# VH-VL binders against UPF0166 protein aq_448, part 6

Target 1, 96 residues: UPF0166 protein aq_448, of Aquifex aeolicus (o66756)
Amino acid sequence: MKEVLMRIYSSKEENLEDYINKLFEGGIRGAVVLQGIAGFGKGREFHSEEIEVLSYELPVVIEVVEDREKLLNFLKENRETFKNCYITFERVKVWE

## First folded at step 22 (VH-VL)

Design w1 (from t4 with heavy chain Y50E)
Fold by OpenDDE, fold request of step 23:
Parts: sequence; structure tokens; C-alpha cells
Structure w1 (fold): chain C 96 residues (1-96), chain A 120 residues (1-120), chain B 107 residues (1-107)
Amino acid sequence: as target 1 above (96 residues)
Amino acid sequence: EVQLVESGGGLVQPGRSLRLSCAASGFTFSDYYMHWVRQAPGKGLEWVSEISWSGSDIDYADSVKGRFTISRDNAKKSLYLQMNSLRAEDTALYYCAREYDFWSGYFDYWGQGTTVTVSS
Amino acid sequence: EIVLTQSPATLSLSPGERATLSCRASQSVSKYLAWYQQKPGQAPRLLIYDASNRATGIPARFSGSGSGTDFTLTISSLEPEDFAVYYCQQSYDYPWTFGQGTRLEIK
């Protein structure tokens, strides 16, 4: 299989739960949400545990490992949900 | 309509250099991996080189490693192949091809090719 | 590299007949096998990908099957425009490689 590691860069925004739900409902094999200590994105605003009053603005990364074709089809079908997300892809090999 | 148009082919002597170009249109060029595939006269197809969206990932066939350099200019929607130290066995029609999907390894669109002839 | 061997080298048939082309890989390529059609003076055209998926715009008379090392391209009923050279290609591992081709000619 041609498997891909997808990373969705986001924050603890309200859409985070929607992202996870869509991944689950879409039959994606798994997803993990990682919380960042600090970071900055497109707006070049720095966010960190020290600066942020609320955890809501802290950076998070959703990691998914899935078959390339399945993942791309999923994203096409859920374009509206992820249209404003910063997403990266990396080819990976899964050890079985 | 997706279009790929190759240029830069010609007749050269062994050891010389040649630079091929491919002009792309009809799609978002930067969203696709691009490839060069060649076909010697009366022969089959041979994959030559691959380049990722931004050019960060590149690969070559062993037959051209160290001699050929693939590159792209996304602003100009152009793909290039710098061919150095050319050999007679490099004689072929050179196609630029779009990869169907990144890492799919399939070529869904091809140009009409540009001919490279290496002869003394 | 993975070597793809196509057979037969030449296939002579008449319009309306069924064509069966074979592609064998030196090692397993899973389902990652494509078929291309090339007519004289033209670039190759993608027919089948992932062993059995027809590319966009490809007629239903073209079908692909197989997995692992043995693959087949079938043209259920040949049309005059189907006489050409056919190549298989694996996308399982670098470098991408093609078969040597099967020439489908009119009897």
C-alpha cells in the first residue's frame, strides 16, 4: 500500500471536534491530536501556553496515517470542512 | 484543457549538453508531480526523472543520474531537463508527463514530445 | 528495478474479437499497475490504473485485472481504433518501469 502521513495544523478551535468527527465518519483508520507548546501560523501570531490566557488558541496538529488514495478521496469529499486548513503530506512506510 | 508542450530537442554530438523545456497549461501546475519519460526510436518507454510540487523531492533513473537535472518553475508553469554529457543511448523522444496523483506513479497527461538525437 | 514482461510481443486480431494482453512483474507490485495505449506518432494514453480502474474517458470495453505479479488487459470487442501498442507500467517502487510493449495489429 502507498500510505501517507497527513498533518493538519490547527488550534483548539471549535472546528477541531468537527475535524475528528469527519475523519472518524469517513472511515479513516486513525487520528491523533497533538497539542503544541508554542507556535505561529499564517497570521504570524505567536501562541504559547505562557502567553495564551485560554488553551483555545494553542496550536494543535492532527496526524493521520492512511492510504494515499483513500485519504485524497476523503479530503475531496470533505473539502468544505478542511478548506482553510494548513495540511501537509509525507510518504510513510508502515511496519507490520 | 490540460496541455503539455515540450521543446528544446535537437541534434548534438556526444558529450554535449541540451536543455529541454515543457510548458504546462490548463491545470494548477504547482499541485502536481511532473516527470520526464523518453522513448528511443522504435523502442519502448523509459522513465527518466521525477520532481515534486516545489522541487524539494527529485528522483532519477540510474541511466541518467549525475548527468541530467530536472527542475521546475511554478510561476512560469514550466518543467525543465538539463542534459549534460549526452550519450548515443540518450537518443529518444522526450515526453513531459503529469503524474495522475502525487505518489500514484501514473501518468495521466503527456506532451507530444521533443526529439533528442545524439550522434557523432 | 522491477522488470515487466509483456506477452505476446505481437497480437494479430480482427475487429470485433476479444484481445487479451499479459504483463508479468519480476516481483509483486500489489495492485499498482497501469496500462497505456500508444498509436503511431502519438503520446501514450493512460487506460487503466491500479490494475483495474479505467482512466477518465476510457471505453468500457477496456478492462484490467490481476494483482501481485500477473496482470491482464482485456479488450472485449476490438474497434478499428484499438489497434496500437500497449504498455504496462508499475508504480509500486522506484524506478517506475514499463513493459516492452505488445503490438496489437489487424489481421
Scores: ipSAE 0.171, ipTM 0.803, lowest interface PAE 2.7, mean pLDDT 93
Fold by OpenDDE, last read:
Structure w1 (fold): chain C 96 residues (1-96), chain A 120 residues (1-120), chain B 107 residues (1-107)
Amino acid sequence: as target 1 above (96 residues)
Amino acid sequence: EVQLVESGGGLVQPGRSLRLSCAASGFTFSDYYMHWVRQAPGKGLEWVSEISWSGSDIDYADSVKGRFTISRDNAKKSLYLQMNSLRAEDTALYYCAREYDFWSGYFDYWGQGTTVTVSS
Amino acid sequence: EIVLTQSPATLSLSPGERATLSCRASQSVSKYLAWYQQKPGQAPRLLIYDASNRATGIPARFSGSGSGTDFTLTISSLEPEDFAVYYCQQSYDYPWTFGQGTRLEIK
């Protein structure tokens, strides 16, 4: 177990640029933003392409695969930025 | 106080099955990866299997793949090891162990173990 | 798998003496090396993690050092209760593996 997959659940409007900038500035090897076609969160409000006129509230997932030590240190140093984020972690093996 | 209590060990013949259990207390069980580690009589330690918080991620040592199945019940704060097709070389004291944290891979708490003896 | 080789196999010392135990990995494990103590009839106890961090409740006389392939566990002044078997363990790559152990016995 060398790398960890981190998923940050958010929306297109919610601090997305800040999250990506922090990941980039922190030297994270890479990040991908995935847009969901529909979803709901803690507030139990449903968002979808059909409901949202400008799609600003559509769910997004930021996926990051990084060395576990580097990722842990990154999160410790950027705790304030991600304090309100819903984040999951998985152990992964990178094929090289 | 963190406690892990193993049970289910016994004497069985080769080819038979046995199910081990580990009862956890004193901590939030679902917040930790759990492991089985075994120790043959007079020998060292051998990692056997691990399971993630919800059981979505599981791994095994090559020596037990296809024969052993690790599982957990977070509501019951219990860890299990189903051992099928047992072999003589599976004879060991089986420890339930808690992983320190998600980032480390070390075991900070261990049970006292349950003995499995496979002999004809 | 990563093989951990501990040395010496047996170390005979007296209380008050300094003990130095070695663990060598077949390949680099970075800092992901732990040390355990096991007394007869007892489960292993975590002593050191991440090569040099003492686990909770571990006396200051225990210290770990090293990185990559060479690691050392040091007991600055042996107490009677320190005579036991010591194992190193790597968590750099699956499968997790242990050294074969060093038996620290009283001279």
Scores: ipSAE 0.710, ipTM 0.910, lowest interface PAE 0.7, mean pLDDT 94

Design w2 (from u1 with heavy chain Y50E)
Fold by OpenDDE, last read:
Structure w2 (fold): chain C 96 residues (1-96), chain A 120 residues (1-120), chain B 107 residues (1-107)
Amino acid sequence: as target 1 above (96 residues)
Amino acid sequence: EVQLVESGGGLVQPGRSLRLSCAASGFTFSDYYMHWVRQAPGKGLEWVSEISWSGSDIDYADSVKGRFTISRDNAKKSLYLQMNSLRAEDTALYYCAREYEFWSGYFDYWGQGTTVTVSS
Amino acid sequence: EIVLTQSPATLSLSPGERATLSCRASQSVSKYLAWYQQKPGQAPRLLIYDASNRATGIPARFSGSGSGTDFTLTISSLEPEDFAVYYCQQSYDYPWTFGQGTRLEIK
């Protein structure tokens, strides 16, 4: 099979719930939200538990493993939602 | 409009070398895997080589491994195939082809090909 | 390598008729099978990918089906421009391989 690991880089504050809802409604097999202890993005602003008062801007990574075709179709259908997201893809092998 | 234009084909003797080029336009070249596929006269299609976006991942058919080298220049939107130690069985029309989406393994756009003839 | 065997080698039909082309894989390729059309003097054109998805701009009369080892390309009603050579191709495992082709000719 041609499964792909997709990682969506975001934060707790930025549209996180919407991303998860779209993934769920889109029939994606699963998604996990990982919270980072610290990080920085394109704006080179550093975010950490030490700096952030309420941790709303802490980095999060949404990980999804899904079939290539299904995932790409999903992203095409939800282009507006994920338009400004930093997304990476990696080939993975699923234990079957 | 997506366009792929091959060049560099010709008539060469066995053991000689030839370098093919493919000029791409009409799309973001660096976003796509690129391939070479060849077709011997009156025969079917044979996949030759594959190269990833940056060239970090490359693969070859066993029939050309060790003799052919695929490369790309994303700044020039160009794909290359260095063919060394050419054999008669390498005689074919050589197509450059774009992979349909990443990791699909299909070819959605093809050039018109450049002819390579290896003969003594 | 995965060997794809197409049948028949030659198919003679008339415009308006239904064409059924077969592609058999030596081992399962799941759904990772494509079909191409090649006319004389032209490059191949992608028709179907992932066994049943039509590529952009491909008429609805072209359809693909199958999974595992047996695949079929169907042209519901042949148009004059459909007479060509058709190739199947698997993208399940390296190296990528093509079938030997089916020539669809006018009866």
Scores: ipSAE 0.378, ipTM 0.851, lowest interface PAE 1.5, mean pLDDT 93
Fold by OpenDDE, last read:
Structure w2 (fold): chain C 96 residues (1-96), chain A 120 residues (1-120), chain B 107 residues (1-107)
Amino acid sequence: as target 1 above (96 residues)
Amino acid sequence: EVQLVESGGGLVQPGRSLRLSCAASGFTFSDYYMHWVRQAPGKGLEWVSEISWSGSDIDYADSVKGRFTISRDNAKKSLYLQMNSLRAEDTALYYCAREYEFWSGYFDYWGQGTTVTVSS
Amino acid sequence: EIVLTQSPATLSLSPGERATLSCRASQSVSKYLAWYQQKPGQAPRLLIYDASNRATGIPARFSGSGSGTDFTLTISSLEPEDFAVYYCQQSYDYPWTFGQGTRLEIK
């Protein structure tokens, strides 16, 4: 199986709920939202638990493990939703 | 328009070296895995080598491992194949090919090939 | 390596007829099988990937089926431009390998 780990980098103030909903509606097998304790994105503004009064600006990573073809087709069908997202891919082996 | 143009082929004696080049255009070269596939005269297709986006991941067919070196220059949108210790069985038309999608293992665009002839 | 065996070696048909080409793998390749068309003096062209998906611009008369070890390329109604050599290729495991090809010639 050609499976891929996709990471979507975002924040709590962005369209996090929309991303998760799209993944769910798209039939993606699973998604996990990880909250970072600190980080910075394209804007190069640093966010951390020590700086932020609220956690909305903290970095968030959505991790998805899915079949390569299914995942890429999903992204093609949802280009508008994810067009501004920073997304990475990593080849993974799933324990079977 | 996606275009791949191979060059560098020629006639060489066994044991000699040859360097093939592939010039890519019409797409973002650095976004794609690239491959070399060869075809001996009147024969089928044989995968030779692949290289990832940055060149960090490389693989070879056993028939060329240790003798051939694949590389790329993304700034020049070029793919290379350094062929050392050439053998008669390396005689073939050499295609550069683009991988359809990363890790798909399929080839959606091919050049017209450059001919390598190894003969004494 | 995974060996792909294509059959028949040569297939002689007339325009308008149905063509059925076979590709058998020495071990399971799951769905990771592609078909290519190569015309004389030209580079191969991707027809089918993942056993049954048509590549961009490929006419509907081309279809792929199969999984595991047995795969089939079907051309529902042959056009004059379809007479060529066809190769299957697996992308399941390294090294990537091709079948020896089936030559589809005009009867």
Scores: ipSAE 0.473, ipTM 0.872, lowest interface PAE 1.2, mean pLDDT 94
Fold by OpenDDE, fold request of step 23:
Structure w2 (fold): chain C 96 residues (1-96), chain A 120 residues (1-120), chain B 107 residues (1-107)
Amino acid sequence: as target 1 above (96 residues)
Amino acid sequence: EVQLVESGGGLVQPGRSLRLSCAASGFTFSDYYMHWVRQAPGKGLEWVSEISWSGSDIDYADSVKGRFTISRDNAKKSLYLQMNSLRAEDTALYYCAREYEFWSGYFDYWGQGTTVTVSS
Amino acid sequence: EIVLTQSPATLSLSPGERATLSCRASQSVSKYLAWYQQKPGQAPRLLIYDASNRATGIPARFSGSGSGTDFTLTISSLEPEDFAVYYCQQSYDYPWTFGQGTRLEIK
């Protein structure tokens, strides 16, 4: 009843492996990395498969569904890892 | 230090209106859901209303729906409760309360309250 | 709405004794139950959230347990400052609701 969908906006080269490892080690129930075909972030630089020579700068979104409290505690414990990430939250209902 | 200070309470006749205010300090106001909770004299606690960070999501207890309006001004770090068509049963001490973490549904900080008395 | 019923209405104990307060929900609230303490002339204070987590600054003598419909607040050894009214509150579903309270008074 208190599950939250967290989205972490990032790129392939920006500590993606570290993010996933931290989520896994933190006991988060699951995470999926979605690769965007195009997008722009804080620098307002546009990145796309067509423009980018290297795929490292392509946008990715890490989606996580987890209990609200567990997720927030996780983020508190891993502030250094995620301090520069753009993160959003959405209330969700898990079908059981 | 987190502080919440309510104001605007008073004595009014039934059918009249009153506007409560809550001044917040000591935390990032816009990062928290805010609530009003009331307590009738010698009685328990009753949740009244909830408002999200920007005010996009609002909810009310059935007892006040259509009569009360919750709002907030994040620039002023203020929470408001517009109370219309007041009834005797609205008589209570009105607390503003901060929600412990968003979507938790708990209240970790409370003001000292402002008294509303509705009587003919 | 979910109705929370607290028992007993009044509990008379002495300092040093163990206090056990009950809160029963009309339907399951999972773990989403909080306990508050309120002293005369003061606002409520959050003690326990999610049934068993102590809020910041709450002494270890306070503990919460339970899940579903039956919950318990335990004060292992009462201090003079613990005599007050205690409320449970569910955050499982809107509207948020409180129990009617248990008054813990000094014997």
Scores: ipSAE 0.480, ipTM 0.874, lowest interface PAE 1.2, mean pLDDT 94
Fold by ESMFold2, last read:
Structure w2 (fold): chain C 96 residues (1-96), chain A 120 residues (1-120), chain B 107 residues (1-107)
Amino acid sequence: as target 1 above (96 residues)
Amino acid sequence: EVQLVESGGGLVQPGRSLRLSCAASGFTFSDYYMHWVRQAPGKGLEWVSEISWSGSDIDYADSVKGRFTISRDNAKKSLYLQMNSLRAEDTALYYCAREYEFWSGYFDYWGQGTTVTVSS
Amino acid sequence: EIVLTQSPATLSLSPGERATLSCRASQSVSKYLAWYQQKPGQAPRLLIYDASNRATGIPARFSGSGSGTDFTLTISSLEPEDFAVYYCQQSYDYPWTFGQGTRLEIK
């Protein structure tokens, strides 16, 4: 079986709840949300925990490990939700 | 229209070097893993090398490892194969090939190939 | 590395006949087996991926089956343009390998 690690890069102020709900409703086996301490995107505005006391703009990463075909089909079925997300994939070997 | 056009083939003596190029058009080049596949005259197909979207993940067939170097330039939409220490058994038609989908391992578009002949 | 053995090496048939080509892997490749057609002077063309799925634009007369170690490509009624060399290719484990080919020729 080919398993992949998908990472969806987002922030707490953006569509995070919708992303998680779609993953859950879509039958994805699991997702973990990791909170970043600092980061910046294509706008190159730096965000950090020490500076963002007034806003919820800290970076988050949603991680999913899933069968390659299932995950790619999920993204196709939910194109509108994820079309503008920064998403990366890695091949992984699941411990057996 | 997806196009892959190889160039840089030729006749070289054993031990010499050659650099192949593949110009891509009609698709977002940086979205695809790219490969080199070769075919000796009158023979079957042999996978040679692959390179990931960014160029950070690379793999080679054992027969060429240590002698060939695959690379890409996404800004120029170009794939390259640097071939060092060439041997007679490297004589083949070299195809540039596009992998359909991440890690699928099958090739939905191929170039016309460029011929490499290694002869003393 | 995983060795793919195709049989027969040459298959001589007439248009309208059914062709059956075999590919056997030295170890299981699950469903990760593709078939290509190569006509003289041309690059290979993807016919079947993941054992049984037809690639875009491939006529319905082409079908693939099998899983694990034994795979079959079937052409239900041969057309004149189907006489070519056919290769199977596994994408289960590195290095990715091709079978030696089956030449389908006019009897």
Scores: ipSAE 0.047, ipTM 0.709, lowest interface PAE 4.9, mean pLDDT 87
Fold by OpenDDE, fold request of step 23:
Structure w2 (fold): chain C 96 residues (1-96), chain A 120 residues (1-120), chain B 107 residues (1-107)
Amino acid sequence: as target 1 above (96 residues)
Amino acid sequence: EVQLVESGGGLVQPGRSLRLSCAASGFTFSDYYMHWVRQAPGKGLEWVSEISWSGSDIDYADSVKGRFTISRDNAKKSLYLQMNSLRAEDTALYYCAREYEFWSGYFDYWGQGTTVTVSS
Amino acid sequence: EIVLTQSPATLSLSPGERATLSCRASQSVSKYLAWYQQKPGQAPRLLIYDASNRATGIPARFSGSGSGTDFTLTISSLEPEDFAVYYCQQSYDYPWTFGQGTRLEIK
C-alpha cells in the first residue's frame, strides 16, 4: 500500500476543530494533534509560550497517515476547508 | 491544455552522447514528477527515468543507470535527458511523460516523442 | 523486476463487440495497475489507473478490474477508434514496468 504522512500546520485557535472533524467524518484512519513549543508561519510571526498570553496561538501540527489515494481524494472533496492550510506530504512505510 | 514537446533526437554512433529536451506548458510544471519512457521501433514501452518536483529524488531503469542523467529546469518548464555512452539498444522513440498525481506511478500526459537512433 | 504478461497478443473483433484483455503480473501488484491505449503514430493515453479507475475523459465503455496478479481491461462495445494497442503497467514497485501489449485489430 502507498501510504503518506500528511502534516497540517495550524494553531489551536484557527479552525483546528473543523479540521479534525473533517478528517474524522472523511473516514481518515487517524489523526494526531501535536502542540509546538514555538514556531512561525507564512506571516513570519513568531509564537511561543514566552510571547503569547494564551496558548491558543501556539503552533499546532496535525499528523495523518493514510493511503495516498484516499488522502488525496479526501483533500479534493474538502478543498474549501483546507484551501488556506500549509500542508506537507511525506512517503511512509507502516510497520505490520 | 497540457502539452509536452520533446526535441533533441537524432542519429548517432555508438558511444556518443545526446541530450533530449522536453518543453512543458499548460500546467504548473514544478508540481509534478516527470518521466522519460521509450519505445523501440515496433516494440513496447520501457520506463527510463523519473525525477521529483525539485529534482531531489531521481531514479533510473537498470538499463540506463550510469549512462543517462535526468534533470529539470522548473523556471524554463523543461525536462532533460542527457544520454551518454549510447548503445544500439537505446534506439527508440523517447517520450516525455507527466506523472498522474504525485507518487502514483502512472503517466497521464505524454509528448509526441523524439526519435533516437544509435547505429554505426 | 515485476513482469507483466498480456494476453492475447492479438485480438480481432468487430465494432460493437465486447473486448476482454488480460494482464498477469509475476507477483502481486495489489491494485497498482494501469492501462494505456496507443493508436498508430500516437503517444500512449492513460485509460485506467489503480486497476479500476477511469482517467479523466475516458469513455464509460472502458472498465478495469482485478487485483493482485490478474487484471482485466474490458471494452463493453467497441468503437472504430478503439482499435489500437493496449498496454498494462504496474506502479507497485520500481522499476515501473509495462506489459508487452495486446493489439486489438478490426476483424
Scores: ipSAE 0.456, ipTM 0.868, lowest interface PAE 1.3, mean pLDDT 94

